# Ledger of designs, part 29: VH-VL binders against q58766

Target 1, 244 residues: q58766
Amino acid sequence: MIIMYAIGIGDNKEEVLKAYEKLKEEGIEVELIDNPKLLVDKLLDGEIDGAVRGSLSSSKVILYLRERIGKFYRASILKNPFTNGIFLLSPVGIDDISEDKNERIKDKIRIIEFASNFLKNYNIKAKVAVLSGGRLGDLGRNKVVDETIYEAEEIVEHFKGNVDIIHNGILIEEYLKDGYNIIIAVDGITGNLIFRCLGLICKIPGYGAVILSDKNVNFIDTSRNANWERYYNAIKFLIGGDFG
Short names: E, the ipSAE of ESMFold2; O, the ipSAE of OpenDDE; V2, 0.75 times the mean of E and O plus 0.25 times the DockQ between their complexes.

## First folded at step 10 (VH-VL; framework fv_dargistotug)

Design u2 (at its last look DockQ between E and O 0.01; V2 from the best seeds 0.00; counts 0 for: pae E 19.4 > 2, placed apart)
Fold by OpenDDE, look of step 10:
Structure u2 (fold): chain C 244 residues (1-244), chain A 118 residues (1-118), chain B 106 residues (1-106)
Amino acid sequence: as target 1 above (244 residues)
Amino acid sequence: QVQLVQSGSELKKPGASVKVSCKASGYTFTSYGMNWVRQAPGQGLEWMGWINTRTGDPTYAQGFTGRFVFSLDTSVSTAYLQISSLKAEDTAVYYCARHYDWGYFDYWGQGTLVTVSS
Amino acid sequence: DIQLTQSPSFLSASVGDRVTITCRASQGISRYLAWYQQKPGKAPKLLIYAASTLQSGVPSRFSGSGSGTEFTLTISSLQPEDFATYYCQQLYSWPTFGGGTKVEIK
């Protein structure tokens, strides 16, 4: 059976087409789909082996995917600028985790579990770093920041002894320097902002955002404003993974 | 105090199976993962894999898939290593070692010698 | 897999000597490096973790240093009970051990 992949094409068509042409030059067959529901349906119905959102609307594709497979999280795969490895950043969706404290903690725990398993499938040991809203020394300066610190500590305590996990405040640069490969953001807004800054502004290489759930779904979420390389990399990831 | 006590030495024929036990005491068993390490006679240490004692999820090192199975009985704070279809090259001392917070092995069992001979 | 190369494989020394063992990693492993001591017929014993943190109960004559790809274990003044085999271990990825360094009495 022929392996087939698809890329969603909405706006930003030039970049998507450029990725498509590059993949074609390499003998990789990719279908361009301009219908959000069709993209998801083809994937879940087994007509294609993997799908990239491409430049289709996030609200439409993600919403429909959620309707079909239920609750899921996303983790952006980015290249570590210090180690040349990769790291997962999650959550990256504004609605991916709850606003309720207790439920948010549970969401982050689930993300860590799914992300760890994801990396394990690629023979990578999970090293988890939990972000809070400030430096550890900032405790007492702001109630909101304090809450993020306590929340991070609670999550670390949950996994302590069975997962290599750390909380050292907001120091993401230190986490990455030390080779942590799962970065847990305070919330989806924070994670999304981190992604946009690192990936879209600083142009750190990335492979899109994978789906984290109890279901195996070969879907890569990509930004509608990404360059052709990001769409290309997402397909390359689906084909065989690229962590080098 | 933390202790890991392993089962006694085993003498097996090729093709047989062996199950080594590692009983933990002095701490909450499910709070720390358990690693398994092999050491052939006169050789160095070789990490076989580990098992998450909270979830029961095992991870096997390359070369230790298939015939090697990690398992738990949390009710008695015990981890198990089962080796099936034993070969002569499986002759070694097998250690269980507690997973430390950063992934280091802070406590070890006394080791279990498994000898495979026809 | 990340390979660890220990040097030397064998070391002859006398009581009171300063002993240094080196462990080199095939790639950067930050400070995810541990040192163990093993005596004949006994299980390994953790000496150092996080490259330089001394495990509780371990004599202060033991110290670890290094980061990235090169690490060292130092025994400032070798004692009779220190003759053993020492192993480095990386935990940056799935754990691997060095080949070991046997410290023998001269």
Scores: ipSAE 0.759, ipTM 0.887, lowest interface PAE 0.8, mean pLDDT 95
Fold by ESMFold2, look of step 10:
Structure u2 (fold): chain C 244 residues (1-244), chain A 118 residues (1-118), chain B 106 residues (1-106)
Amino acid sequence: as target 1 above (244 residues)
Amino acid sequence: QVQLVQSGSELKKPGASVKVSCKASGYTFTSYGMNWVRQAPGQGLEWMGWINTRTGDPTYAQGFTGRFVFSLDTSVSTAYLQISSLKAEDTAVYYCARHYDWGYFDYWGQGTLVTVSS
Amino acid sequence: DIQLTQSPSFLSASVGDRVTITCRASQGISRYLAWYQQKPGKAPKLLIYAASTLQSGVPSRFSGSGSGTEFTLTISSLQPEDFATYYCQQLYSWPTFGGGTKVEIK
């Protein structure tokens, strides 16, 4: 019995092919699929064990995936620079969660639940840290910052002792040093900025964005214009969470 | 006032089964997970696993799959440990312990002695 | 699994002594270590969490230190009620306990 993975191939063919050849050298079977609907259908129908969007159009693949499985969130997978593990950063898109306060809290609660379940499927104990806009000692200085702190505290209270979860303000470096592996950004803008700083400027290794859903979809979203290493790393993560 | 009250001691023969209860009071039962910890006579503490009281999803430590089953009855705020096909080596005190917000065990039941003897 | 090695497994001490118990982890666990006290016939009682933070109601003579792989529990001046067995526990991954340190009257 053979385990099959797929990478979407559209534009940027040279980088996708380079990843394909490297995987083949390592004995890893990968199908190259140039049709967005076919990629998603094969994954969801169980004909392949996991898929990477590759260089196919986001608007075609992600929209069709949403049509097939409904609402989902995405989390960036990054290597923790202080440990031998990974962490999930979510939300990372500007409009991934609601601007409405009550709905935003519900979105973050769902993200935490799905991310925790995702890590559990990889035999990783979830350790959740919720960011806010300031240090805890900053309460009373700024109404907007205070709101983010109260929102984070409400989320932590929701989970209490059924999830290993904390809020210690804006101090993401402390969270990462302490091995927290689910980092909940204040909003999509904040998450995007964190990703750009860590992943694009500081070059922390990344493995793409996983799908957070109640449907447990083995899919990684990658940039259409990524280098071959991003496509390669995405497949390696799907196989067994290689943290190399 | 948080309290965990466990069922009384049990004397069983090999091959029988036992169900230990842990009734919670003084807090919202489904807001905190429940751990099970074993302590054989004269020995140390051994984590057996835990159950998410909101979802009912158990997690078992290595070596505690199969004969050990965690369950809940949320209508009476009670967690259960069932041990089937009892063996002499199952003789121990069994504790339930509540997860604290950071995962530490802040409240413990009084313990239930299960003795397995022919 | 992350193994915790406590030392000593047994110590004999007098009232007023300063005692130190160590707990070594088989891999880094950051500050995710707790200490428990257990008296005969009783359930364990949480003393210290996050390596060094005293649980509410625990006497100030108890202190914890360490991070990474090496941790200590210190009792600055041993009292009669402190004769017990002490366990460390890691919560960095799925919990494991140390083997225990029994503190007895000399």
Scores: ipSAE 0.133, ipTM 0.665, lowest interface PAE 6.7, mean pLDDT 89
ESMFold2 (binder alone), look of step 10: mean pLDDT 93; pTM 0.943
ESMFold2, look of step 12: ipSAE 0.000; ipTM 0.401
ESMFold2 (binder alone), look of step 12: mean pLDDT 93; pTM 0.943
OpenDDE, look of step 12: ipSAE 0.728; ipTM 0.881

Design u3 (at its last look DockQ between E and O 0.01; V2 from the best seeds 0.00; counts 0 for: pae E 15.8 > 2, placed apart)
Fold by OpenDDE, look of step 10:
Structure u3 (fold): chain C 244 residues (1-244), chain A 118 residues (1-118), chain B 106 residues (1-106)
Amino acid sequence: as target 1 above (244 residues)
Amino acid sequence: QVQLVQSGSELKKPGASVKVSCKASGYTFTSYGMNWVRQAPGQGLEWMGWINTRTGDPTYAQGFTGRFVFSLDTSVSTAYLQISSLKAEDTAVYYCARHYDWGYFDYWGQGTLVTVSS
Amino acid sequence: DIQLTQSPSFLSASVGDRVTITCRASQGISRYLAWYQQKPGKAPKLLIYAASTLQSGVPSRFSGSGSGTEFTLTISSLQPEDFATYYCQQLWSYPTFGGGTKVEIK
């Protein structure tokens, strides 16, 4: 059976088509789909082996995907600028985790579990770094920051001894330098900002955002405003992975 | 104090199976993962994999899939290594080792010699 | 897999000698390196973790240094009980061990 992939095409058609042409030159079969529901349906029904959102509407594709498979999380795949490996950043969606403290902790725990399993499938050992809203020395300066510190500590305590996990405050640069490959943001807004700063502003290579769930779904979420390389890289990732 | 006590030496014929036990004491068993390490006679250390003692999820190193199975009995704080379809090259000392921060092994069992001979 | 190459494989030394063992990684592993000591018929014993942190209870004559791809274990003054085989271990990826260095009495 022929392996088939698809890229969603909405706006930003020039970049999506450029990616499509590049992939075609390499002999990679990709279908362009301009219907959000069709993209998801073909994937979940097994008509294609992997799908990239491409430039289709996030609200439409993600919402429908949630309807079909239930709650899931996303993790952005970025290249580590220090080690040349990859790291997963999560959450990166506004509504990916709860605003309720206890439920948020559970969400982050689930993200860590799914992300660890994801890396395990590629024979990569998970090294988890949990972000808080400040340096450890900032404790007591701001109640909101304090809460993020305590929350991070609770998460670390949960996994202690059974996962390589660390909390060292807001020092994401240190996490990445030390080779941690799962970065847990304080919330979806924070994660999204980190992604936009590193990926879109600083142009760190990325492969899109993977789906984290108890279901194996070969779907890569990409930005509607991405360049052709990001769409191309997302497909390449689905095909065989690229870990630097 | 933390202790890992393994089962005694085993003498098996090719094709047989063996199950090595590693009983932990002196700490909360489910709070730390357990690694398995093989050492053939006169050879170095080989990491076989580890098992998450909280979830029971095993991870096997390359070369240690199929015939090697990690399992737990949390009620008695014990980890198990089962080797099936034993071969002569499986002759080695097998160690369990506690997983700690960074992933290093801070406590080890005394080792279990498994000899496979016809 | 990440390969660790230890050198030398065998080392002859006398009591009181300064001993240095090298461990080289096939790729950068930051500080994710541990050192173990193993005596005949015994399980390995953790000496150093995080490249340079001494495990509790280990004599101060043992020290570790290095980062990236090259690491060293140093015994400042070799004692009779230090004749053993030493292994480095990387923890950047799933664990792998070096080939070992046997320290023998001269």
Scores: ipSAE 0.331, ipTM 0.764, lowest interface PAE 1.9, mean pLDDT 93
Fold by ESMFold2, look of step 10:
Structure u3 (fold): chain C 244 residues (1-244), chain A 118 residues (1-118), chain B 106 residues (1-106)
Amino acid sequence: as target 1 above (244 residues)
Amino acid sequence: QVQLVQSGSELKKPGASVKVSCKASGYTFTSYGMNWVRQAPGQGLEWMGWINTRTGDPTYAQGFTGRFVFSLDTSVSTAYLQISSLKAEDTAVYYCARHYDWGYFDYWGQGTLVTVSS
Amino acid sequence: DIQLTQSPSFLSASVGDRVTITCRASQGISRYLAWYQQKPGKAPKLLIYAASTLQSGVPSRFSGSGSGTEFTLTISSLQPEDFATYYCQQLWSYPTFGGGTKVEIK
């Protein structure tokens, strides 16, 4: 059987075509699909083995994916600037987790479980760090910060003994230096801001956003205005998790 | 060298007021919160509340919201506890204690004994 | 408020003894527990924070363990300077202290 991948092609056609041509030169079979529902249907029905949203509209593709598979979370895949590895940053969708305090703790627990399983499928040992809004020494100084610390500690306690997991506050730079590869943001807004700072301002290499769910969905979400290298790298990641 | 030095003991009559000072040295005063802790004779430690030394915003424990006032003079790195309308039950040693960077109380003043008797 | 129950309230021990003090929280507090030592007429002194981390300058005979609701302070070999009252404190919410454990000479 022939292994098939697909890249969605809408706007930004030149960059998608550059990625397609490079993959073709390497002997990688890629279908270009300009229909959002067809991209999702072919993936979920097993007619293609992995898909990248490419330059198709997020609202069309993501909404239809939710109709087909239900609730899911997104994690950005970023190269760790201090190591030779990658890390997942989640949540990164503004609306990926609940606004309700108790429900968002459950959301983060599910994200950790799905992200750990995702990395295991790529033979990567999970090391989880849970962010909060301050340093541990900040307890008692600010009620909002305290709430984020309490939530992080509750999540870590849930996983104690079962997962390599820590909470040492807001110190994302220390987590990355120490090789933690699943970084749990306080909420979707903070995760999105971290991604924009690291990926868009500091230009840390990234591979798109993966789907975290109880279903195995071999799909990477990419910016519709990405350069060809991001589309190319997303396909390479789907094939074997080859990060260089 | 971090040091918290409190004002001396006070002997007061019921109905009077008292102001206990806690002068900090050896660190940046506004970087750490200041707690107040009461210990009545022969009793354990009781957290009264704390003050944010950057903003001056106090937080009072339940039972300490009326006659107890926390304040600051950041120009001299000093926190104050003022107790008005003193009662015999206010007889205690009052400690100031700094939040450690990990949220625990790492440095304490030597304590100020306030005695309220007729 | 979160109540901390220390046991025992008093214990009598000899120099060289192993001493164990427990602190039980009325709800889960993760690792947000500290231990303090207080000698008569003196301010409390921080011994252990985050349940098990020894404060700088504290002798290694002191150790802490536990998480959640049950915590232990251990003195592996009691010294003359260790006769004092010991308090646990939580910082999971607004701070509260345990009732204290007085360690007395036998």
Scores: ipSAE 0.000, ipTM 0.450, lowest interface PAE 15.8, mean pLDDT 88
ESMFold2 (binder alone), look of step 10: mean pLDDT 93; pTM 0.949

Design u4 (at its last look DockQ between E and O 0.02; V2 from the best seeds 0.00; counts 0 for: pae E 10.5 > 2, placed apart)
Fold by ESMFold2, look of step 10:
Structure u4 (fold): chain C 244 residues (1-244), chain A 118 residues (1-118), chain B 106 residues (1-106)
Amino acid sequence: as target 1 above (244 residues)
Amino acid sequence: QVQLVQSGSELKKPGASVKVSCKASGYTFTSYGMNWVRQAPGQGLEWMGWINTRTGDPDYAQGFTGRFVFSLDTSVSTAYLQISSLKAEDTAVYYCARHYDWGYFDYWGQGTLVTVSS
Amino acid sequence: DIQLTQSPSFLSASVGDRVTITCRASQGISRYLAWYQQKPGKAPKLLIYAASTLQSGVPSRFSGSGSGTEFTLTISSLQPEDFATYYCQQLYSYWTFGGGTKVEIK
């Protein structure tokens, strides 16, 4: 069986074509697909082994993917600035988790399980850190902060000694220094802001956003307006987790 | 009281198989991961890997991914180590140990001596 | 794989002596280090975790220190029941043991 990958092509055709030609030069079979539904259908039906959204409309692709596989979460793949590895930051979609407290805890538990399984498939041991809105010594100062701390503690307790998981408050820099590679944000807004700061302002290398689901979905989301290297690198990641 | 009780000593010939059991009591078995540790005669401790007691998924240390198999029977709160195609170099004491909250090993089994001799 | 090197591998000491054992990690492991005591024919016993926190029921003559790559176990006044082999263990990524330090009676 021939291993096939696809890149979505909409706007920004020149950059997608540059990535396509470079991959073809390296002997990597890639199909260019200009139809959002077709890209998703071919991936889920097993006609292609992995897909990058490329320059197709994110709303069309993401909406149809939800119709086919149901609820999923998104995680940004970022280079850990203190180690030689990657970390996953999730949630990063603004609507990925519920506003309801009890459902939000269930969402985060699912994210942790799916992200851990994702890393296991790349032979990476998961180390999970759950963020909250403050330091542990801040309990009693602010109701909203307290609620985020208690929520994080409940999530850690759920996993006990069967997942390598901690909560030490808001201190993301300490988590990354200590090699934690699954970072659970308070919510999708917080996760998105962290991504924008680290990836877009501070220029920490990133590899796109993966889909976290109970389905086996080998898909990376990329910007419509990316340069060709981003599309190229996304395919290289799908093939073998090439983190550059 | 938390207790891990392992099966008795085994004397085997090269090429045989052995299955060591570790029965847990005094706690919720699926709340703590289970580790296996090898100690050859006169040697130090060597971590072999662990098994997630909630999911049954094992993770093996480098060098233990072939002939060594971790498994569970959660209905009787028991973890197992199976070693196939036994070699003389497998002669060792094998310990089970649970880890506390993804940290240190707070309770250990008494150890099971496996001797592989012609 | 994180390697731990203990020093010394062997020492002789008398009752009442102050004993110091070191453990060096091949990479930074923060404070994720534990110390165990093992007597012949017995399973290891936890002494110290998080580099310096004494496990309940362990005598106060035992202490630990260190962070990053270098750690120390100290026995302030050696007792007859302390003659054993001591192991460090990193808990930063999986669980790796040091080679051990055998403490014998002089």
Scores: ipSAE 0.006, ipTM 0.524, lowest interface PAE 10.5, mean pLDDT 89
Fold by OpenDDE, look of step 10:
Structure u4 (fold): chain C 244 residues (1-244), chain A 118 residues (1-118), chain B 106 residues (1-106)
Amino acid sequence: as target 1 above (244 residues)
Amino acid sequence: QVQLVQSGSELKKPGASVKVSCKASGYTFTSYGMNWVRQAPGQGLEWMGWINTRTGDPDYAQGFTGRFVFSLDTSVSTAYLQISSLKAEDTAVYYCARHYDWGYFDYWGQGTLVTVSS
Amino acid sequence: DIQLTQSPSFLSASVGDRVTITCRASQGISRYLAWYQQKPGKAPKLLIYAASTLQSGVPSRFSGSGSGTEFTLTISSLQPEDFATYYCQQLYSYWTFGGGTKVEIK
């Protein structure tokens, strides 16, 4: 059986084509698809083994994917600058989790569960770090920060004895240094900012965003303005969990 | 073809130790996690834990900490289960099994019977 | 830890019978459930994963259904080679097996 992958090609064609050519040089078969629905349909119908959004419209591809498979979360895969491993960052979308406290906690719990399961399927032991909005010593200084601290503690308490999970405030650098590979952001805005700072400004290698769901979907979400390396890395990840 | 071949049956006395091997072939050993499953005579399957074959990081199920040690020799694509201070209740067949995709165990070793008797 | 309860523990059936085995989870596990068949003196064999996806090479008479906390394995027409013990396994948080269901010849 021939294994086939696809990359969505909308705007930013030059970068997508560059990735395509590099993959082709390595003997990797990739189909370029310029139709958002077709990309998703081919994937879900089993015509291809994996898909990368590429430079297709997020609103079109993600919306259609949601219609087909239901609610899902996303986690960006980034290289750990300290350990040379990888870590998942979630949530990273502004509307990925609820604004309601109770629902938000449930969303984060689900993210942790799906992410942990995702990593073990790729032969990685999950180590979860939950971010809050300040240092632990900041408790009492700001009500908003306090709420994030309490929320993080509640999540850790939920998983007590079940997963390797920690809450140590906002100290993401310490989490990464200690090898935690699932980073739970306070919300989608925070996560997105972290991603943009680390991935886009500091140029930490990334592999796109994976789908976290109760369904196994080999789909990688990528930015429409990404460079060829990110598209390339996304495909490499799909092929064999190549984390660099 | 994918194969997991385990070491032969063991007969041990209480207090002794045993080391069971699981040699993998037909696939990239370090690409799949390796699990250990215990089955006492006439009893069901019991997941003992798993080991990351890439990093060597083990994760033990509740009840299998302390006397049970998972290890690797990646140079020969082999996973090991060591049980120390053996007890009669450790008498069981021990299986290695890899997991991937959703986490299911698609390939199993043939099992290793460990009998602990005075 | 997530516990799985299988029912029945023992089932007597004849060749050609429709057999249904149930697996209940102590909490929601979505579709993260697998089914295995084990014959005496042999290692378990994967039958179904993701609650309802048939493993390659497994006869179509086997099927799985369910989501959340209730799952079922069905053998539409029991064959002589199907007399064995069946186990469910949750894949949601680490791994846990059900107690097993022994399908015996009536």
Scores: ipSAE 0.022, ipTM 0.644, lowest interface PAE 4.4, mean pLDDT 92
ESMFold2 (binder alone), look of step 10: mean pLDDT 93; pTM 0.946

